# Designs tried in a protein design chat: VH-VL binders against Large ribosomal subunit protein uL10m (mRpL10). Part 60

Target 1, 224 residues: Large ribosomal subunit protein uL10m (mRpL10), of Drosophila melanogaster (Fruit fly) (q9vpl3)
Amino acid sequence: RGKINIQRPKAPHYERARVVAVTQPKYPELPKAKSCFKTRAERTQQQQENPYNEIIAREVRNWLDHSRLVAFFHLSSITADDIFRVRVQLHKQNLHLKSYGSKIIEQAVKNTRYEAIVPLFHSNHCIVFSPDPEKTAALLRIVRRVPQMVLLGGIVEETMLSRNQLVAYAQMPGLHAVQAQLVQTLSQAPGHLIQQLQAHQNSFVQVLDVHAKNQMNEETPKST

## First folded at step 17 (VH-VL)

Design lb13 (from lb12 with light chain S91Q)
Fold by OpenDDE, look of step 17:
Structure lb13 (fold): chain C 224 residues (1-224), chain A 119 residues (1-119), chain B 111 residues (1-111)
Amino acid sequence: as target 1 above (224 residues)
Amino acid sequence: QVELVQSGAEVKKPGESLKISCKGSGYSFTEYWIGWVRQAPGKGLEWMGIIDPSDSYTRYSPSFQGQVTISADKSISTAYLQWSSLKASDTAMYYCARQWDYSFPLDYWGQGTLVTVSS
Amino acid sequence: DIALTQPASVSGSPGQSITISCTGTSSDVGSHNYVSWYQQHPGKAPKLMIYDNSNRPSGVSNRFSGSKSGNTASLTISGLQAEDEADYYCQSYNYGSHWVVFGGGTKLTVL
């Protein structure tokens, strides 16, 4: 009795093959997981409900609320290594480089005073945060040499600034320097006033002395 | 007032070296960069490169990389463009311009330096 | 070579309004990019007329205006005057190549 080769079963007779082919249960194609065909829009909507996004959005809010300097950059064709280098340079200045998705930013700033920044995040972007607005010049000095980072604008002291305004701000003498100058000017003002007052008095006294001397000389009788 | 003053016109032969200058005044020279722009006769503007005078950081357009050298002397508020060996094709007007960054406009221009290279 | 595209020439009569277009790619004139415009009279250095798409430097006539839509920037000159006859160049920064790019220039003739 020939061992039924179970590894290569002989093809059944044509008629049987036909019956087997017709009776093979067409297992409904597992519904292609709707997830594979979710339109970019549907994927984007599902990502919005991700608890993780909420956490990140809160983080972004926290950064915005505690930063006195925020700068927005377009990021183009930058390598991870380049970003790392820039991050290190910025970190040395207590500047914090972060990158967030546009949706996260939108969620983070929705119904806040920062909502106006949303249009800046239509592409790849990064944000630099600092608690110190005096670091604006240092920030700009660093990022200017990064061709992949293009300055778009920023927020300084809760005021939104254009890129030009931000540059101008960086060029201004620091508030402390201005205050120091003011204090110096104010401290010198009394001294100058006193000097001017004294100068007038001294001049007056000199004029009087000259007058008195002239009168005394006129009263000295020419002793013939 | 911000001004950039360039050196005078140059007439040279092929193979000669040349260095032209651009002196800035009326602003902090180290706060802004200096870009160089070439304009061949009857042609458009071509960005050549840029320099940060503060530390002489320099970047070139690919078409000009290795063809020219941009330098600066911040002590005298002057930027330079130089050729080691001029070609006839280098005949052009050369402008220096102030530029804060790559993405910022060239807001102030020098008067230009005409370089003529002829055999 | 990555270049911005401008019409070679435009013409207008005195008092008319003309527009010069500057078309690039998403990497130069696209969203978040800044376009500048320069005027160049014959034998003179270029002069900045518009920066950051629509801003006028101090001393530039209000007859000059700039706009940007999509990958096209536009310079509009209203109330055309004889003195406006010049070459005009657009300029941007290309984010892909990371260098400054100029348009080919447009010769404006005042008829």
Scores: ipSAE 0.857, ipTM 0.933, lowest interface PAE 0.6, mean pLDDT 87
Fold by ESMFold2, look of step 17:
Structure lb13 (fold): chain C 224 residues (1-224), chain A 119 residues (1-119), chain B 111 residues (1-111)
Amino acid sequence: as target 1 above (224 residues)
Amino acid sequence: QVELVQSGAEVKKPGESLKISCKGSGYSFTEYWIGWVRQAPGKGLEWMGIIDPSDSYTRYSPSFQGQVTISADKSISTAYLQWSSLKASDTAMYYCARQWDYSFPLDYWGQGTLVTVSS
Amino acid sequence: DIALTQPASVSGSPGQSITISCTGTSSDVGSHNYVSWYQQHPGKAPKLMIYDNSNRPSGVSNRFSGSKSGNTASLTISGLQAEDEADYYCQSYNYGSHWVVFGGGTKLTVL
């Protein structure tokens, strides 16, 4: 075995490097910092070289801006026939099933309040968009029959909801009445002040006393 | 107050049929699934399958597909687990439990139905 | 392996804290999986103690807490009491096989 194949020197080295890398222990080491830097540079350059990423990212942003209901799912392996049937069922309810690459999602939500959703897209996923938040119950009944789709959470009326909150939202009777009550509660000045101070019961009583005194004083002096 | 009440204990011989029940109350019965869980004496929990009582959609664990029948009658808020021909290996405690879907917890459990199958 | 691995038994003295582990794969105890924990006293039905990795249902003592790191979920019981002696099961949904899976169970003994 004293012979070395000089005509093809790189193929054996690549194969040996792959075997060595696989068998090496996963002890923590600083190579990640150097590797992460190269990965970031490579990802940035790839994004700059693919102009279709920006077009698709604008499409995602447009869906987010015009959808009052957005739901996020983990998506495992599914046949084309099965996902097509799900897409058709959802479409009948004005629910629009989409899937985008994680880089596209990151680009679409950059510098927006929606940046918090990015971690959801580091694994296989799909998204359902709808202008109709009242369709949340219909959405959940359809997708819970799909073993490959697992609810992760959603956005309703620009509010991020956990999966449990989304289920609870779908079960609330009189969605119009609840929606009006939520907006009224959030917009009322006395209610907003009370919410900020509820954790401090003694301070809450004290603040109400001061507020009542100020209102009485302002009404009286304005008459003179 | 959510409650699941199961039918009483059963002592059977191999080859006999059996249908046990699980009645739900204190919630909208058709909004949640009912799952069935087996526990052999001194053993752990095994998920058997589910039913959506709204339209009787069912799905079985591979270990139990073709071994049992899960059904429901939504008009009386009741789910059922049924054997056409019991085996001695079917001796176990059987629980029903409420579940939103596959990935959600089993949040409320019935008291269990002990099924004993012996000659 | 489609089953979750738990120690067969764990023990502790009153007042101590103990932790029960539940180890799976990236498909059932992964970053986007939800793990639940159940307590079962002898002759009784299981009771949900922790859901969605770390949430407590209403009425469950704050001595019970849940966490998940890597492919291992953990149930921690602080201030151990005699009534905590029971069997404990973890549960998830395997995203690969698409079935609900339980751990083998852990018998907690309070010495």
Scores: ipSAE 0.778, ipTM 0.907, lowest interface PAE 1.0, mean pLDDT 79
Fold by ESMFold2, look of step 18:
Structure lb13 (fold): chain C 224 residues (1-224), chain A 119 residues (1-119), chain B 111 residues (1-111)
Amino acid sequence: as target 1 above (224 residues)
Amino acid sequence: QVELVQSGAEVKKPGESLKISCKGSGYSFTEYWIGWVRQAPGKGLEWMGIIDPSDSYTRYSPSFQGQVTISADKSISTAYLQWSSLKASDTAMYYCARQWDYSFPLDYWGQGTLVTVSS
Amino acid sequence: DIALTQPASVSGSPGQSITISCTGTSSDVGSHNYVSWYQQHPGKAPKLMIYDNSNRPSGVSNRFSGSKSGNTASLTISGLQAEDEADYYCQSYNYGSHWVVFGGGTKLTVL
């Protein structure tokens, strides 16, 4: 993924140039008409950087809005070859590995129900998106072998899940209708996502009990 | 009810080989990994490595790479820790424990296997 | 590999609260790391008491609580009882080295 250049004043990002400081060289005094102009290239570069940030933020928003599975990972140093292999493995399962700057993520989730995920992106990270929540088990099987990717949590069917809840969700194959119903009924209080992800492990036992009762009720036909 | 049952205590001499076992029950054995933890007499816990019993993928702590072999037989829900040539310094209690992966807790532990290596 | 630092021993009287610290780096006890705590009575296997920094497994008394601030995780035992006398270990996964690490252990003595 390469390095993030954090300096004051802001410097261009070598892997993804997000900020371009417009520095005009000092010139001798020219006719006033010439000195009034920014060059056309300088103007388009400034405008292009700004619209690209918004385009990328909209891309993230589109992924969030149209993905029924989203998973968040801490990402430590990884070679380009290794991350490429992981991306290919995931893509074959309709799982889309992405990484975005923290500023872009903040723009994308501003004033949405997902605003609580912003603290996850204060350090190195990556995100996996998919329209297919049934691919959660495949996702976890692939990334378990990647020491550099550590599961932090996820979103399934618009419900935020801790990493333990996401693992438990993945372990219920063949219960797709019940799993979708269970995820929709999970309670997510307003607050910091990290606290919610870390605090909800005890409630997972209770969610499993509800899931078992729902399975029992569906196994006993009722007259309608 | 998740249970990990380890093989009995062993008394060996230096240079002998040994393979100790850890049998899992009460859960889908191939869904979770098995980690091995050493505890020398009067000392703390040391993580040795893990195995995914579904296909025998392994990772070792640097301190134990090349010192032991971790293996599994998923058909009998059993993981193994083995030495080709024991040393007196291998005297310790050895635990197996269940992990989802290396970043998750060791949630269920075997009772331990005491290995004593002396002349 | 990097070991987590715990005090060698702590002590307290019945009914008091005691805290055991576990100090590491931003790679093993940082803002996105998960710390677990284990209790080990003499001659017994360790038992998971706290996972993911602050969660209790089913069957663990609510007298045990976990927290994390900066690069230090803490296990707090309130209402100390004689049965709490044991060794306590913290554990995490180091994001730089990619290995599981334990703390050196803390012997809790109930006076």
Scores: ipSAE 0.793, ipTM 0.910, lowest interface PAE 1.0, mean pLDDT 80
Fold by OpenDDE, fold request of step 19:
Structure lb13 (fold): chain C 224 residues (1-224), chain A 119 residues (1-119), chain B 111 residues (1-111)
Amino acid sequence: as target 1 above (224 residues)
Amino acid sequence: QVELVQSGAEVKKPGESLKISCKGSGYSFTEYWIGWVRQAPGKGLEWMGIIDPSDSYTRYSPSFQGQVTISADKSISTAYLQWSSLKASDTAMYYCARQWDYSFPLDYWGQGTLVTVSS
Amino acid sequence: DIALTQPASVSGSPGQSITISCTGTSSDVGSHNYVSWYQQHPGKAPKLMIYDNSNRPSGVSNRFSGSKSGNTASLTISGLQAEDEADYYCQSYNYGSHWVVFGGGTKLTVL
């Protein structure tokens, strides 16, 4: 039985060769490594076109449209257990704690009456929704004891309120509509509201500018 | 008008116990929290801790945890700061202040209580 | 110790405008956080001058203004007066440590 020449193997029988040729795994040419780093723009565009994001954005809008009380919070690092406890406490009061990505919020409120809330969502945040504006006091009582949650502002009866106005609203006795109107009237002293709104806008623009500058500095390749 | 009135100056020796008070008036005492701030002679302000008088929920800064006790009696609208054993380093002005939440300002302050601990 | 950074001293002449800075981190002054400013005269309790970055309490002169950019908050006093000579403290809430933090204080001298 002739020494199997391992260096020049005899061509397999035609039928075997055919089977081997057909069973050879066609490894797709590794797509030329498009740099795995999709530009921020490409990532942002892909996120915008994600049907899932649209669904979530619609959900957010639905919550906003059906809630008479909406409160916005900064959310710092919190354990799953702690946030669960908070959620349970809020739920007992028919308060619904939700967290969404900033991009989703932006998409959800784009070209709506809620667009003014976008600057509040630059960092980690959570939102509490309620159909009952009378629960404002209960909400604030609960969240005050959560050091990871910082009140930023809210919407009561379709009126945007600052954090201070929300506190004031919660302390007011009487009909929710009257309370909201009173807070609005008190806030319409033209000078202070404009300053507060402008201060937040200016702060936001500054943060955006810093972020943009930081991004530009990262994209300048050190031409070595 | 919102007012916080603190107890008078104290002169103590090391090792002695002390309890100072802060009485609030002109607002609903249980709706706001009371923060305590220390200021050593010639030094800056140091936040010590805070109490919710409604149920005596208390939180301390790490530097003061276990060093002092903050308490409140809502029936008389009074908050307290106490030491079990004073040290010379406890010599300072102590302020109570009204604060709605951790992230809210200290909007009204007591007049301060000077505590002097000297051998 | 997590503290906000202020200049030790600032000086100005009557009628001038001066600015006191308060620099922190993204966990305190930065992001959606609120900075307050307090004035303290010698032997007196601190007084709230600015809250939520730029708001003035009732009774506080319009000469006092606050702003925030990035991780730096600023207190501006326009039309400086002799009575403005005091120590000024900034205050914020630290999101990481979850306690209130003060700046080191700035002594303002009116020349």
Scores: ipSAE 0.874, ipTM 0.947, lowest interface PAE 0.5, mean pLDDT 87

Design lb14 (from ka11 with light chain S95Y)
Fold by ESMFold2, look of step 17:
Structure lb14 (fold): chain C 224 residues (1-224), chain A 119 residues (1-119), chain B 111 residues (1-111)
Amino acid sequence: as target 1 above (224 residues)
Amino acid sequence: QVELVQSGAEVKKPGESLKISCKGSGYSFDEYWIGWVRQAPGKGLEWMGIIDPSDSYTRYSPSFQGQVTISADKSISTAYLQWSSLKASDTAMYYCARQWDYSFPLDYWGQGTLVTVSS
Amino acid sequence: DIALTQPASVSGSPGQSITISCTGTSSDVGSHNYVSWYQQHPGKAPKLMIYDNSNRPSGVSNRFSGSKSGNTASLTISGLQAEDEADYYCQSYNYGSHWVVFGGGTKLTVL
């Protein structure tokens, strides 16, 4: 598809931050007084129809829809200070660390091509979202220093990749290398442009073929 | 292709220092970690720790923390394992191996360096 | 014990199939763990035979296969040959202790 703007529109950015902030503080702590007085039937019904689950599921869908890079991790026990440090380091690279319950992930991806990711969330987990797939290498180098985060796999440009495919993707020459070659070609002369654009198309096709080949080499593990 | 070549066998006495090497070729040395694995005579494999050659980030297994030093010189694609004072119990085969991160396989191994420590 | 448990030895005749087990906990041989298997002939460095539970590197015979169920990983060697006689180690990363762990090793004897 075409070029993707890495800059966020101010209006959507502020509104998403507002929704996330309101949802997150309420999710960790429920009003104790109301919970103490509910009957068994009301507690069961309330749990089944929790309205905050759909709000959070919409947040997950929005992240999935607007992220060209999504990476999934197993998350071991980690201190609040350590995970906050990691979140800050990732945020500086336009990488957004999130965690959601498995029920919310199931609800978010129901009836989509991403239903296959649900088993990854039957254990402790976290997800990193980014609009910029060129940040894959930076992501992996930051997280591999975090013993508590273990790469399970990812999604790049709407394609599911195993963890080995994601590492291979991170090691490829990026779109920047292809874009830099195109800029160099355009600087030479108008008369050379058509011939050299055809040469760059062939190079670009070779890069995409490496992508497809990497997708066929490895599969993510499953349990259950 | 990818190759890890280790320094030759060493015979030392207790209390002596030693630094053994592991040179990588056929890949970008900075992209992968080097892990060190110990195998005592007739015994199994033990993961000792890793180094990221790009900035010398290191992490040691608890059994080996403070017992050895792992280092690297990325300008010559070489990682090192070093003892300041060898003990007879350090007698073992020592392997270097390439690893992406903790949960990834040790996909390429050096040939090993036999270290013998005896009076 | 943080080490993965393997049988000390297994044996089989040429042409048979054998299975080597590697048992741990939910933190090292669990649903989201990745287990690797290595073959080591006497005097040689270990060689990666299986990674990510069941994947085979290029150049490794399809007689070698891996699986994982519950907290046990298994390496299966079909059509056993004399060249398969070696020591075999499983390896994972323990998500609780955050260290790489090996199994104790299994000596395979081809009768």
Scores: ipSAE 0.815, ipTM 0.920, lowest interface PAE 0.9, mean pLDDT 80
Fold by ESMFold2, look of step 18:
Structure lb14 (fold): chain C 224 residues (1-224), chain A 119 residues (1-119), chain B 111 residues (1-111)
Amino acid sequence: as target 1 above (224 residues)
Amino acid sequence: QVELVQSGAEVKKPGESLKISCKGSGYSFDEYWIGWVRQAPGKGLEWMGIIDPSDSYTRYSPSFQGQVTISADKSISTAYLQWSSLKASDTAMYYCARQWDYSFPLDYWGQGTLVTVSS
Amino acid sequence: DIALTQPASVSGSPGQSITISCTGTSSDVGSHNYVSWYQQHPGKAPKLMIYDNSNRPSGVSNRFSGSKSGNTASLTISGLQAEDEADYYCQSYNYGSHWVVFGGGTKLTVL
């Protein structure tokens, strides 16, 4: 039972094969330069064969830009049937399971605040994307029953969270409930103030999440 | 405050059945798993398995599969460890502990239940 | 065999620093594994001292620190005190077998 049987998704290979067939242009050859150094045509050919990394890196950037929840997992050996079953279960919750090579992740997050995630992808891994941060609890309940997937951390509303912070976030009251409580508490103030708070709601959510995480870190797992 | 309180020590004969309990308080009981850990006299800790109290999902270490039954009653915030026929080799301290998932720490522990099986 | 290896015993005098090792494989004490450490006094339940390799729970003295390098995790206790005398266990989750594993335990004696 110690033998590894790795079944990885094959979706990228189909897209890669199609792109290769379409993107290979012809350039005129230079008459003298073909010795041991590359010609312009050879360099251009190699450049075009490398566009697959940039196309996939753009896909990753698009997922990051449109996902308010991103979670990172270590993925040990898992059968194709098992990972397909997990992917279907996650999809029903608007949770999208993906896997990308570490070089593509490096390219996608280069010179961004997310460069710190690159070491997570030096081993077998997968990522879950979702536009719905309220699905964090559902995500964690599904994947913690998958022995092959181990939570490493995540990003919620552009804030990088450790795995413990992500669990704490999932246990908090819903974002709208906290926001509504703030509005109700401040309803004794002028009505214009309520409109100002609604305009800055994303900033207040980040502050409240940091405050709750700091409080949780001071008191958990135990304190006696 | 999070507390796990276990049932009292047991002295049994080989072949008898036994069910010991672990009651959680101070947190939402069905949000976390309960793991069971065995410690034979003078020996180290062994992870036996877990239960998710929300729907009774269980998973056992291979050494304990078929040897014990882990169960829970979330309406009274209680998990159980159960033997249908005790052996002398079952003599040990048994702990329950709270765990988020397999890779997370056992952050709160019960006080332990000493089970002694002798003729 | 997937047991985490710890020394059977270590000793130190009050005020000294000591280190307890926990050696495994790339599947349980590897670059993306999380190691926890527990302290157990005689007749008492284990207490979590370090989690996620190097984090201290609230209320645990900053004299306790954890680290991991290669396939070895380490618990370091600085400013050793008499009450530190206990058994210490490391724990991880093996990514190959998919089971929780403990080290064999280390008895710390304060001279």
Scores: ipSAE 0.808, ipTM 0.917, lowest interface PAE 0.9, mean pLDDT 80
Fold by OpenDDE, fold request of step 19:
Structure lb14 (fold): chain C 224 residues (1-224), chain A 119 residues (1-119), chain B 111 residues (1-111)
Amino acid sequence: as target 1 above (224 residues)
Amino acid sequence: QVELVQSGAEVKKPGESLKISCKGSGYSFDEYWIGWVRQAPGKGLEWMGIIDPSDSYTRYSPSFQGQVTISADKSISTAYLQWSSLKASDTAMYYCARQWDYSFPLDYWGQGTLVTVSS
Amino acid sequence: DIALTQPASVSGSPGQSITISCTGTSSDVGSHNYVSWYQQHPGKAPKLMIYDNSNRPSGVSNRFSGSKSGNTASLTISGLQAEDEADYYCQSYNYGSHWVVFGGGTKLTVL
C-alpha cells in the first residue's frame, strides 16, 4: 500500500471534492480593519439612532413638561453614598434628582422651548425637578451643603432664571404674601393721594386765613 | 445697606490665643454664609474657610484646617475667627466677607482686622 | 496649592484699555465655572467688581467688564483712570478640590 504522499495529496474523488468544496466554511473576508475608532460623527449618529436614547429623551421631556421648578447643577466627582444622601434629602421635599448625559438632554430639548438649556450641559450635570415652585428655598438650602453640586440656573413657572435670579426668587415671600402686600399697598394708595390733595387745600386755606386776619388787623382803626 | 464690621487690630505674642469678630447688618444674617480671607503682608488673598451661621456648618481650606476655628452666633449676627496658639506666621490682615455659597462671589467685605504676632 | 494664574503687573496710560488675565484649569475657570474679580486699593478691603464672569454689581463703573474663554478669564478696564490703580484678584470655585481659589493678584499701574 503506497506511501501516502503528504506533499502532493492525490486529488479526491470528484464527489468528495464537491462535498469538500461545498462544506468549506466561507469565512467572510474580515472587514478591512475599519479603525475600531468610529469617527466622532459615526458615534454621534449611532447614539442618535439608539431606541433607548429616544426613550430616555422622552422621559426627560416629560419631567420638564410636568415640573414647575427645574434646577440645573454642575456635578463634580461625588461618591455613590454622598449622592444617595442628597437624593434622600431632596426626596423628602418632593424634589427629584436626575442625571442625564449631555447628548440625551440635547436630543430631548431639540426644537423645544427648552433648547436654551443645552449650553449648560457640557460636562457632568444633574437636574432637580419639582412640581412645586415653593420648594425652591428648600432645594437651595439642601444643595448649598453639597460642595459637589454647583447651581447653574433653573426654570421656575416656565421662566428661565439665572442662578442669581433663583436665589432671589427663593428669598422672596410666597405668592400669597406678595398678593397680600399688593392688596395692602393698593388699598392705601387712594388714601395717600387724598391726603396729599387735601394737604395742599388745607395749606391754601391756612394762608388765606392768615391773610384775612392780617387784613382785619390792618382795617381796625387805631382808635385814637 | 449690607455691612460687615470687624473687630479692631490685635497685637499678640506667639502662643497666645485670639478671637476676632465680624458683625453683619443690613440683611438676614442666617441666609448668607460668612467666608474668611487671609492676606499676609504684601501677599495675595487666601480663602480660609466658610460658615453657615444658621446651624454653624463650617468648611475649611486644607491649609487652614486645624489651624483656626470659625464659629458664629446668629443671635447677634456675628461670625468669629479664633486661634488657640498664635504663630508669627499668622501675622496678616483678616477679612470676613458675605458669600451665599461656595461658588458665589464674596459680595460684601469687612474692613479687615490686622493681626500682628511678634515676640 | 491650587491657584489661579495672573500676571504680576500691568500698566497703562490714562484713557487706554487694559486687560488682566486669569488662567486656571478645567476644574476652576473652565467647565461652566464662575469667575469673580476684586479690586483692592492699598490699605483697603477688596471690592467686588465683576461676578459670574461678566456681571457688574450695582455701583461699579461700566468701564469694567469681564469675559471668559476656555480656561482663561479676563478683566478689561476701558478708559483707564488714575483711580483704577490697584491690585486686582480673580476668584473661582475649584470643582476638584471643592474650595474657593484666588489668583495671585495683579498690580495695575496707571502711568
Scores: ipSAE 0.875, ipTM 0.947, lowest interface PAE 0.5, mean pLDDT 88
Fold by OpenDDE, fold request of step 19:
Structure lb14 (fold): chain C 224 residues (1-224), chain A 119 residues (1-119), chain B 111 residues (1-111)
Amino acid sequence: as target 1 above (224 residues)
Amino acid sequence: QVELVQSGAEVKKPGESLKISCKGSGYSFDEYWIGWVRQAPGKGLEWMGIIDPSDSYTRYSPSFQGQVTISADKSISTAYLQWSSLKASDTAMYYCARQWDYSFPLDYWGQGTLVTVSS
Amino acid sequence: DIALTQPASVSGSPGQSITISCTGTSSDVGSHNYVSWYQQHPGKAPKLMIYDNSNRPSGVSNRFSGSKSGNTASLTISGLQAEDEADYYCQSYNYGSHWVVFGGGTKLTVL
């Protein structure tokens, strides 16, 4: 059996060559796989042009516009079950936990008053929305026990708050309590003012009386 | 003014049990958590764990899990750190500190409790 | 053990500015995380000097400032005074392990 010269295979017989030539699969030129490396710019542009992203961005904007309480969290590695539990707890308080991509957030808040929140979304994040700012304390109580959620800040009554300010806000007495305190303070103010005014007048009168008495004593001639 | 006052220094033998205390004042005790920090002689700070006094929710660092027990009595604004069986390696200064949550700073510290475990 | 890295010691003369670095990972310092700094004098409890990377608590001198860039947080002490001689610790929350982490501490000596 002749040594199969692997380096120079003998040309197949004419008939075999014809069959091989006909049976050789003409592989369509693989579309030049546009290099998976779409430039960061192209990827960004494609992401921007995704109609789906626009829809979601609008949704995010709607949430922002209709929420009186918005809290931003960093979300670390969390299981689906754990996040579900948190969601349920929050939902019971009419708190809505949402997660959006950073790009979507950027698109959503572009040219809006919320643009300042963009730096908060460089990593995995979640947002809690509520129509009720009074739920801030409840929100914080729940999320404090979620090690995977880290409070970054929030928006309360259209005001952006740092995480510390948000905590402080949650610790403040309710609006009604503050109003009550204000009313109480205001109700005391006139009385205090009157008292202060009267005190000064009384003091003045006393000083005058003392002065008058001293003058009278000086005018009493020493009867030699 | 916010203040955390810890129990006094302890000298114990190996195998003995110990419970040290941290009493908070000047704030609502149940609104903040209490963290415990160990500092061995000449060493750095080590976070041990944290407790929410409101319901005694507790979390430990892995190094201290099962080694100590953190507890609290909110009625007297006191947190506790306890050992069932002390080791010589437990010799350290122990600090309690107020912490709102895991990611917040330890903003107020107790004066520390020195625990010495020697044979 | 997940720890933040600090220089063991730093020294400076009175009036100088010194910086203490705290280097972590993307799971702690490098993430949207918050770094705190503590001062500890010998035989005393640590004191919070900086929180949330750059904020000073009330009563802390404006000579103390904090910053963060990438995976490194920095404590800067300007106008160094003798009283600043202490150990300094950085602290953060690790997002991977979900516990609080401290740096190894830096001994600051005022020459």
Scores: ipSAE 0.876, ipTM 0.948, lowest interface PAE 0.5, mean pLDDT 88

